# VHH binders against Hexosaminidase D (HEXD): the designs that were tried, part 8

Target 1, 346 residues: Hexosaminidase D (HEXD), of Bos taurus (Bovine) (a6qnr0)
Amino acid sequence: MRLVHLDLKGAPPKVCYLSEIFPLFRALGANGILIEYEDMFPYEGHLRLLRAKHAYSPSEIKEILHLATLNELEVIPLVQTFGHMEFVLKHEALAHLREVARFPNTLNPHKEESLALVTAMIDQVMELHPGARWFHVGCDEVYYLGEGETSRQWLQQEPNSKAKLCLSHMEAVASHMRARYPTTTPLMWDDMLRDIPEDQLSGSRVPQLVEPVLWDYGADLDLHGKALLVEKYRKSGFSWLWAASAFKGATGVNQSLTPIEHHLRNHLQWLQVAGSVPADTLRGIILTGWQRYDHFSVLCELLPVGIPSLAVCLQALLHGDFAENVKARVENFLGISSLEEMSFRR
Key: E = the ipSAE of ESMFold2; O = the ipSAE of OpenDDE; V2 = 0.75 times the mean of E and O plus 0.25 times the DockQ between their complexes.

## First folded at step 1 (VHH)

Design d08 (framework vhh_6fv0_2; at its last look DockQ between E and O 0.02; V2 from the best seeds 0.00; counts 0 for: pae E 19.5 > 2, placed apart)
Fold by ESMFold2-Fast, scan of step 1:
Structure d08 (fold): chain B 346 residues (1-346), chain A 125 residues (1-125)
Amino acid sequence: as target 1 above (346 residues)
Amino acid sequence: QVQLQESGGGLVQPGGSLRLSCAASGFTFSSYAMYWVRQAPEKGLEWVSTISGSGGSTYYKDSVKGRFTVSRDNAKNTLYLQMNSLKPEDAAQYYCARDSPEYWELLSQGAFDIRGQGTQVTVSS
């Protein structure tokens, strides 16, 4: 699979705009979409406080899914369930669920109410995505895990560890999904798993429940390190893995390259990783498109500004390289005479 | 019609060298990236190397880096794989393949658009 990631924070695209852009995604070689709703999902009932005032309606979500179907794009929804919970934990009513009182980033995994909250969020999203084959539960950058009072006390008892705490919450969330939605496979970002030893991963049920997404947005990847990490996950019992690259955002590592050159290099490096691991290991690659906020506005960089980079990256993945014939194809799709013109803008 | 014909395989001792060739016809050779892939008995297809249409960019499987060199002669429509310091693990049927619209899926799933019979490489003392 080649999935385009839609980060809907701030200013989500109007449905009519998506009706124009989905055919373009298909033409460029995408065959799926990862939709990260955050507060743009129309949460209802006791979760209504989580929805932004300009969130999509349920009928708009159904329309988006219909448009994806028409363009042969598989839809995978993403709901953060552990880290990146600011849109949830910023609310006064839910602040008691924070791992660390001062920081709204991380959910406290010791409270029954925490699991009830995130599973209710998953259930409402799944109600509007009944055919989803995969569902991403986030779980990246769980900052301050283990630093709350309850966690510190819990960690003082053998055989407890931060890894066990992390895996316990992940297992609880994924077990809910597998039990409630047996044809849907949970995905999660892999960064919280990277440093967990093989024996602890094998000792948990997580490898039987989820498919991890290995992310790295750099222009230079540690190819050997990635291959070793993949092998560790396979030996731990994970059946399938995913890769994640970036077609916009995350360019601070190497500023000697233009953003398009940086992202193209990132994709060619992931292609190299894919070729160096056993066959039937990777389900696909997710091309992430992170939004950036203007300091003075809730509106941010729109997806259209990233389209030239997306076109370059998707076509490089389809053709295994960005040779002269592929470059010409991208220039034709974009209606431009030279990609150097686009580099001037991004 | 796309046609690819591999040659240059044979029996070699561990540490030996072989140079494989792939003769291409039926398409504008210089406009396409090319791949070398291999299959050992009872094993799946395994990607070995990629070279861009111009020859300016090359990529290799980690286990062959520094030992194998892919190259191409666009004037002769021929792809090459120079294999040095051959190991028993390199013994396989070697195929060349042209890029396809499904490259990522084919690569990650071990399936390639293979047109030729391939060329056998045996490494035995």
Scores: ipSAE 0.056, ipTM 0.499, lowest interface PAE 5.7, mean pLDDT 84
Fold by OpenDDE, look of step 2:
Structure d08 (fold): chain B 346 residues (1-346), chain A 125 residues (1-125)
Amino acid sequence: as target 1 above (346 residues)
Amino acid sequence: QVQLQESGGGLVQPGGSLRLSCAASGFTFSSYAMYWVRQAPEKGLEWVSTISGSGGSTYYKDSVKGRFTVSRDNAKNTLYLQMNSLKPEDAAQYYCARDSPEYWELLSQGAFDIRGQGTQVTVSS
């Protein structure tokens, strides 16, 4: 599977624009979309406060999903449930659920209300995504985990650990999903799992509940390290893994142009990783397209600006390289004379 | 050439109704969200309503909610604004406008690619 990540933070595309680019995605070789909603989802009831002023309506969501179906793009919704919780925890009414009072990034994992909140978010999203085979629950960059007062006290007690704390919350979220939506598999970003020992991972239920997404946006991946990490996860009990690359929004917080060469290299490196691990290990790759680094950050490359990079990356994945013939195809497909003119050189 | 042409304005009494139309040409009408905006004398341009390209989503200024209804016929390349229970404060030159096709900018005056010549709505007893 090849999924294009739509990050709706800050600059959400209009539905009409999505109708134009979905066929392009399919034509370039994508067969899925990861939609990160954040405040663009039309949350209801007590969660209405999470909505941006211009959040999509339920009708618009339905239309987006319909368009995706028409273009044979499987949709995976993404809702943050641990880190990157700014759009949730910035609200005064929910500030008490912060891990650290002054930072809205991280959810307090000790409070029942925290779990209730994120599971309610998941439920509302699932209501508009019937039949979703996967659901991404985020859990990346939980920066302040363990630093809250409750966490500090808790961590002083044996055998408690930050890893245990992390896995406990992940397990709770995933367990909720598995119980309520038995045909939906939760996905999680893997960064918080990377340094957790194999025995602790295998000792938790997380490997039986979720499929981790191994993300790395660098132009020079540690191929051997990635292979070892894949092996670690497999040994820990994860049945399937995902990869995540980047086609935009990964080379500068306020960057306006896309370094296409960087992203091409990233994808070629992931191809090498894929070739070095068992064939039945990686279920797919998510081509991430971040719009901004966090809820309060400035915008990085806009989606239209990133389209040439996306084309290059998707075609490189399809062809296994980016030879001159592939380059020519992309240029012709995009109607451009030269990809070099579209690339930002740092 | 991209063109928008408003019609349907006129003089009505308070509590009356009007239906505005906007004829679009020169572009794929259904691919664009459309806006109604208005400008009263000695006032700036203000947003009234937005409708998505498909017509599935509609948005309204608070003061017109429940009274105005935006709709569109993509087959006819026409935008509509049904205005009921008109008030004196609704009197203005009404314009239809096309937004950028890419991003959601409901309240940005700078987001309009094109705007019609407008149609005058007068509300007087």
Scores: ipSAE 0.080, ipTM 0.507, lowest interface PAE 1.8, mean pLDDT 93
Fold by ESMFold2, look of step 2:
Structure d08 (fold): chain B 346 residues (1-346), chain A 125 residues (1-125)
Amino acid sequence: as target 1 above (346 residues)
Amino acid sequence: QVQLQESGGGLVQPGGSLRLSCAASGFTFSSYAMYWVRQAPEKGLEWVSTISGSGGSTYYKDSVKGRFTVSRDNAKNTLYLQMNSLKPEDAAQYYCARDSPEYWELLSQGAFDIRGQGTQVTVSS
């Protein structure tokens, strides 16, 4: 699978824009969309405070899902349940659920109300995504985990560790998903799992509950290290893994490459990783774009700032390299006069 | 409706030549790169050649380089494949194609969204 990540933080694209761009995504080689709603989901009831003023309505979400179906794009919703919860924990009514009282980024995993909150968020999103095959629950960059008062007390006692704390929350969220939505598989970002030893991963339940998404956005990947990491996850009991790349943003400190050259190399490196692992290991790749899609208007736009890079990256993944025939296809699909100014390395 | 129709196949002795044609309709032909692919019995589709929409760039599978020449006439909406020095290994059903997106793959073969019924090339030894 090749999924395009839509991060909706800020302002959601208008449905008419999506009606024009979804066919382009499919034509370029995508077969799925990862939708990260943030506060653009129409939360209701006791969760209404999470809803932004300009969030999609339920009818608009239904229309978006219909458009995705018409274009053969599988939809995976993403709801953060651990880190990156600022849009939730900034609210005074929920601030008591912060891991560290001064920082709104991370959910306190020790409170029963914390699990109740994120499972209620999942349940409302699932009501509008019935039958979803995958649901991404985030769990990336859980900053300051272990530094809250309750966590510091809990960690004073052997055998407690930050890894155990992290895995226990992941298990609780994933267990809710599996019990309530048995045909839906939770996905999680892998960064909090990378340094956990194999024996501790295999000793938890997490490997039987989730499929991790291995993300690395660098122009040069540690290919051997990635292969070892994949093998560690497989030995720990994870059945399927996913890759995640970047087509926009996340270029790091390397200034010798244009953004498109950087992203193309990132994707070619992930192809090398995929060739280094068994064929039944990677379910797919998620192409992330960490900038807001800012092309909604009364006149929908067909070529957002990230589209040239996305086209290059999708075509490189589809065809195994960025050879001259791939370059010709991208130029013809997009009407781009020259890709040479955009990409010169493979 | 996008349609592609291949023609020009037939029986040839080893070392002989054939010229395949592909008539295209239902889309703006000059805007698309075009492919030749082939399928031998009990084998999957195999990429043979690609030509850019303008006709300015051509690409070939290594085993056919120097023997096959792809060309196009955008005024006639027609794609061609000149095949010289044919070998028994070249015997296959040949298709012209316009590419389409496909699942993530590690192989270097291209994806194709439309192809015709094909034309048979037989090389008898």
Scores: ipSAE 0.000, ipTM 0.118, lowest interface PAE 19.6, mean pLDDT 80
ESMFold2 (binder alone), look of step 2: mean pLDDT 80; pTM 0.804
ESMFold2, look of step 3: ipSAE 0.000; ipTM 0.210
ESMFold2 (binder alone), look of step 3: mean pLDDT 80; pTM 0.806
OpenDDE, look of step 3: ipSAE 0.032; ipTM 0.471

Design d09 (framework vhh_6fv0_2)
Fold by ESMFold2-Fast, scan of step 1:
Structure d09 (fold): chain B 346 residues (1-346), chain A 124 residues (1-124)
Amino acid sequence: as target 1 above (346 residues)
Amino acid sequence: QVQLQESGGGLVQPGGSLRLSCAASGFTFSSYWMYWVRQAPEKGLEWVSTINSGGGSTYYKDSVKGRFTVSRDNAKNTLYLQMNSLKPEDAAQYYCAKGTHYYESSGLDYFDYRGQGTQVTVSS
């Protein structure tokens, strides 16, 4: 599969704009979308405090899903359930669920109320996505995990470890999904799993419950390191894995390449990784489109700038390379005379 | 109705030149990328050249670079292919092709319509 990731931090694109770009996504070779709602989802009832003032309505969500269906795009919703919980934990009413009082990033995994909160969020999102085959539960960059007072005390008991703490929360969330939505497979970002030994991974139920998404946005990937990581995950019991690249926003600090060249190289490198692992290993690739700033970027301003990069990257994935004729097709799709001119002026 | 009408083909000696023309009607010619493709006897269609809607960007098959030049006149709705230093392997039926709208492009097909073609023969 080839999925386009929509990061809705800041502001949601208008449905009429999505009606224009979903056909373009399909024409460029996408066959799915990963929607990261954050506070743009119309949470209700006791979760109403989580919705932004300009969040989508339930009717608008239904319209977006209908547009995806018309364009043969599989929809995978994403709800953060561990790290990146700032939009949830910034609220004073929920501050007691923070792992570390000072930082609203990470959910405290020791509280029953924490699991109740994130599973309620999942349930409301699933109610508007009844046919979802996959659901992404986040779980990336769980910073400060183990730094809270309760966790520090818990970690002093043998044989408890930070890995065990991490896996226990992941298992609880994924088990909820499997129990309530047996035809939906949870996905999660892989960074919190990378350093966990094979025996600890296989000792948890996590490999039987989730499909991990291996992400790397660099122009030069460690192909040997990726192959070893894939082998570890497969030996731990994971049935399928996903890759994740970036088409905007994640170019790194030291960049000698243009943004489009950087992202194109990232995708060509992931094609090499895919070619080096067994055929029944990678289910697909997610082209991530991260917002540059949490509070200052508006998606509708960043997405048009990212479209040229997305077109290049999707077509490279579809055709297995980016030769002159593929480049000509991309320039035609974008209505531009030259990708070089686009990189120079924009 | 979209129509593309090629002309300018013929018999030429190796090293000779021909100028192909394609008269387009039934669509807004200036809004579409245009292609030249060819088909030799008992062989599949082969891409030769591409020109963008404004005429400022051109692309060529490696074997014809430096010998062929594609151009267009949007005021006359006409596409051209100037062929110099013709080789026996250039002998083929040459087709003018209209680019697809971006919603409909897929696979290796860069066009959704082509003309009837004009024959180019290179022989002594």
Scores: ipSAE 0.000, ipTM 0.112, lowest interface PAE 20.3, mean pLDDT 82

Design d10 (framework vhh_6fv0_2)
Fold by ESMFold2-Fast, scan of step 1:
Structure d10 (fold): chain B 346 residues (1-346), chain A 124 residues (1-124)
Amino acid sequence: as target 1 above (346 residues)
Amino acid sequence: QVQLQESGGGLVQPGGSLRLSCAASGFTFSDYSMYWVRQAPEKGLEWVSTISSSGGSTYYKDSVKGRFTVSRDNAKNTLYLQMNSLKPEDAAQYYCARVPGKTYYWSGYSMDVRGQGTQVTVSS
């Protein structure tokens, strides 16, 4: 699978714009989208406080899903359930669920209310995505895990460890999904799993419950190291893995255009990794498109300016290389005379 | 043999109207979503509109919304594009295309089924 990631925080695309770009995504070779809603999802009831004032309505979400179906794009929703919980934990009513009182980014995994909160979020999103075959539960960059007072006390008791704490929360969230949505497979980012030894991973239920997404946005990947990491995950019991690259959003502070060359190289390197692992190991690749925020500046939406990079990267993945004929197809498709003239030289 | 044949193009004044038709043969028309795409001499292939297999859902490029209406008659295996309030920037060769199950992109080289097109010219 080739999925385009939509980061909807801050300045989400209007539905009418998505009606133009979904056919473009399909034409370029995407066959799915990963939608990271954050506070743009129309949460209701006791979760109504989580939605931004200008979040999508339920009817707009249904329209987006219909547009995806019309363009044969598989939709995978993403709900953060551990790290990156600022839009949830910034609220005074939910501050008691923070791992560290001073920082709103990580959920305290020791409280039953924490699991109740994130599973309620998942349930509301799933209600609008009833046919989802995959659901991403986040779990990346769980900063400060183990540094809260409750966690520090818990970690002093043998045989408890930070890895066990991390895996226990992941297992609880994924078990909820598997039990309530038996045809939906949870995904999670792999960074919190990378340094956990094989024997600890095998000892948990996590490998039987989730498909990890291995992310690396660099122009130069450690190909051998990636192959060894894949081997470790397979030996730990994970049946399928995903790769994640980037087509925009991870460059210098003042850059308004993504460097196409950097992102193309990232994708070519992931093709090398895919070629070096056993067949039927990688389910697909997610092309991430992160938004950037600066508290002294308006959030810059890079999706429209990221389209040339996305076209280059998707076509390279489809054709297995970016030779002159593939480049010519992208140039013709985007209506430009030369890719270098538009964005490639930046 | 799968075929698509466009008709209805011509020369029209700015603000005028044209109705394009696309006759489909060689496949079960009612099973497929259909596209209208266009290509101006100075530009690549550009998506204009999509209609679902039943006709129940329609989508449009922002610049043509409110002016163009796509429709279909599954009993006659025919796709239509009603174009109102035509502007000089609408001048192009118009093609109908079948939404492919496994085709990778919309260029004239990669659509799985496309006709010869019908020319639309807008000038005074």
Scores: ipSAE 0.000, ipTM 0.122, lowest interface PAE 19.3, mean pLDDT 82

Design e01 (framework vhh_7ubx_2)
Fold by ESMFold2-Fast, scan of step 1:
Structure e01 (fold): chain B 346 residues (1-346), chain A 121 residues (1-121)
Amino acid sequence: as target 1 above (346 residues)
Amino acid sequence: QVQLVESGGGLVQPGGSLRLSCAASGFTFSSYAMTWVRQAPGKGPEWIATIYSGGSTMRDDSTKGRFTISRDNAKNTLYLQMTSLKPEDTALYYCAKDRGWSYRGSYFDYRGPGTQVTVSS
């Protein structure tokens, strides 16, 4: 699969705009979307405090899903359940669920209320996404895990470890999902898993419950290291894996490349990784579009500005390279005579 | 390339004040949020405050009344004004682009050794 990731934090696109870009996604070669709602999801009841003032309504969510269906785009919703929980844990009523009191971004996995909170969020999102084949539970960049008072005390006892703490929470979230939604497979970002030894992964139930998403947004990937990591995951018991690239953002590492050149190179590197691992290993690739915005801005996310990069990257993935004929196709889609007009090559 | 250089730390008595500076280069400073983070001896790093490009701020509750984050876009400089300093404020202070702990448009990036703040009698 080729999924376009929509980061809806703070400045989500209007439904009428999505009606224009979903057909474009399909035409460019996408066959799904990963929707990360954050506070733009219309949470209700005891979770009402999580929704932003201008969050989508339930009817708007249904319209978005209808538009996806019309354009043959598989929808995978994403709900953060461990790290990147700032939109949840910033609220005074929920601050007691923080792993570390000073940081609002990581959920305390020792509290029963933590699991109850994130499973309630999953359940409300699933109610509006009936038939979802995959559901992404986040779990990336769980910063300061193990540093809270309860975790420090728990870690003093053998055989407890940060890896065990991490895997226990992941297993609890994924088990809830598998039990309530038996036709839905949980996905999670792989960064919290990549340094866990094979024996600890194999000893957990996590490999039987989730499909990990290996992300790297660099212009130069460690191809050999990626192949070894894939092999470790397969030996640990994971059945399917996903890759994740970026079509916007993540350009601070290499200043020699234009943003489009950086993202194209990232995708070509992932194609090389895909070619070097066994068949039936990678389910697909997620093209991430992470958003940053000023709190005083009334701007939509960076998606309109990212469209030329998205077109280049999707077409490279669809055709397996970015030769002159593929470049010409992208130029035609964008209505330009050459990509050099976009400062692609200097 | 992004370069951040912290300065202004030193030894100060309890109850005293210090102003930290962070000189930024290699990016359009005015377009990004900026963050202060500290790491105390024997402890993990902790977030203190973020100032967004538009000037709004978010601060840790434990320092909100004592620490003020500000910026001067004309000078590409971030500041942290610290008052009523306590021994527990002793730490190495770092500035970071964006949030300072997220890869989602702003990954953790310490460009220098930070600036040491020691609060003791």
Scores: ipSAE 0.000, ipTM 0.168, lowest interface PAE 15.3, mean pLDDT 83

Design e02 (framework vhh_7ubx_2)
Fold by ESMFold2-Fast, scan of step 1:
Structure e02 (fold): chain B 346 residues (1-346), chain A 122 residues (1-122)
Amino acid sequence: as target 1 above (346 residues)
Amino acid sequence: QVQLVESGGGLVQPGGSLRLSCAASGFTFSDYAMTWVRQAPGKGPEWIATISSGGSTMRDDSTKGRFTISRDNAKNTLYLQMTSLKPEDTALYYCARGYKYDSSGWPYMDVRGPGTQVTVSS
């Protein structure tokens, strides 16, 4: 599969704008979307405090899903359940669920109320996404895990470890998904799993419950290291894995490449990784389009400037390379005579 | 080079049926959602139905019980099956590539055919 990631932090794009870009995604070779709603989802009841003032309505969500169906785009919703929970934990009423009182980004995994909160969020999102085959539960960059007072005390007892704490919460969330939604498979970002030894991973239930998404947005990937990581996950019991690249967002400090060249190279490197692992290992690739939440850049402003990069990257993935004929096809899609005139050269 | 050509229109009596066809050429038909739109004399365009490349449909509530959109990707052809026709269905029917909104919320398309006339009378 080739999924386009929509990061909806901040002002949401109008439904009429999505009606224009979904056909474009399909035309460029996408066959799914990963939607990261955050506070743009219309949470209700006891979770109403999580919704932004300008969040989508339930009818607007249904319109978005209908537009995706019209364009044969598989929809995978994403709800953060461990890290990146600022939109949840910034609220005074929920501050007691923070791992570290000073920092609103990490959920305290020791409290039953923490699991009740994130499973309630999942349930409300699932209610508006009936038939979802996959659901992404986040779990990336769980900064400060183990640094709260409760965790520090717990970690002093043998045989407890940060890995066990991490896997315990992941297992609880994924078990909820599997039990309540048996035809939906949980996905999670893999960074919190990368340094956990094979024996600890295989000793947990996590490999039987989730499909990890291996992410790396660099122009140069450690191909051998990726292959070894894939092998570790397979040996640990994971059935399927996903890759994640980036078509827009931070390109780091590599000023020798244009943004489009950086993202193209990232995708060509992922194709090499895919070629080096056994067949039927990678289910697909997610092309991430991260927003700069600390700046007032909105999706409608950033996505139009990201479209040339998305076109280049999707077509490179679809054709397995970026030879002259593929480049010509992209130039034709964009209505330009040369990509070098746009973003390939300075 | 990219073209859409409609056919199958004509004069029918109320209660009758017609099947409209739209032949596509010059692009990869299977990659695009396709749409049927009609325009009655003295009125603006009215969206009827859209079908995805895989066959999922979205239809206007006022006609969805009587009109069925379908496609044959092997033949690069879009269809509209119309039943229980009424005088108010009299319009120029045209097919279009894609389904997009303009700022007014009205769907617009990047390619549209010349249309086929459907007249329902007496």
Scores: ipSAE 0.000, ipTM 0.109, lowest interface PAE 20.1, mean pLDDT 82

Design e03 (framework vhh_7ubx_2)
Fold by ESMFold2-Fast, scan of step 1:
Structure e03 (fold): chain B 346 residues (1-346), chain A 122 residues (1-122)
Amino acid sequence: as target 1 above (346 residues)
Amino acid sequence: QVQLVESGGGLVQPGGSLRLSCAASGFTFSSYAMTWVRQAPGKGPEWIATIYSGGSTMRDDSTKGRFTISRDNAKNTLYLQMTSLKPEDTALYYCAKEDFWSGYLPEAFDYRGPGTQVTVSS
């Protein structure tokens, strides 16, 4: 699969805009979307406090899903359940669920209320996404795990470890999903799994419950290292894996490549990885489109600004290369005479 | 083995600017968060900024608006652009590789380099 990631933090696109861009995604070669709602999801009841003022309504969510269906785009919703919980844990009422009191990024996995909170979030999102075949539970960049008072006390007891703590929470979240939604497979970013030894992974239930998403947004990937990591995951018991690249965001301020050149190289490198691993290993690739914010100004890469990069990257994936004929196709899609003109439109 | 080498420090006048660099080797640079930490004479280490593998940043309030952290994954290099420097910014500056288990606190970081000295004096 080729999924376009929609990061909806702070400024959700109007539904009428999505009605224009979903057909474009399909025309460019996408066959799915990963929707990361954060506070733009219309949470209700005791979770109403998580909803932003201008979040989508339930009716709007249903309209978005209908538009996806019309354009043959598989929808995968994403709910963060461990790290990147700032939109949840910034609230005074939920601050007691932080792993470290000073930092609102990581959920304390020792509290029953933590699991109750994230499963309630999952359940409300699933209610508006009936029949979803995959659901992404996040679990990336779980910083400070083990540094809270409760975790420090727990880690003093042998044979407890930070890896065991991490896998325990992942297993609890994924087990909830598999039990309640048996036709939905949880996805998870892989960074918290990368350094866990094969024997510890295979000793947990996590490989039987989730499909990990291996992400790397660099222009130059460690191809051999990626192949070894894939082999480790398969030996640990994971059945399917996903790749994740970036079509916007994820570039440093002092990069030597243009954004489009950087992202194109990232996708060509992932094609090399896909070619080097056994068939029936990778289910698809997720083209991530991250929003960014800097201290001097809002450096918002709104989706319309990312469309030329998305076109280049999707077409490279669809055709397996970015040869002259593929370049010509993208130039035609964008209505330009040459991609070199993009240097003036940045 | 992990190696980090800081450079770019020196003597500058108040209000001046410096760009610090950290050359990294021995690990997959693009896969890890990187941090700048400073230590003034007779004081404990103070966290300045972290840049995550995905490109997002966290910055200390005392230097927000004056210091910018960035990375070049193709060159395995971390940068700290420092502007409007004050005498209080005088310190030995270190870069550090974050393990996902260690968090943002200065005392939690491992794999520090030897540091680069920044002296702000009129």
Scores: ipSAE 0.000, ipTM 0.209, lowest interface PAE 18.4, mean pLDDT 83

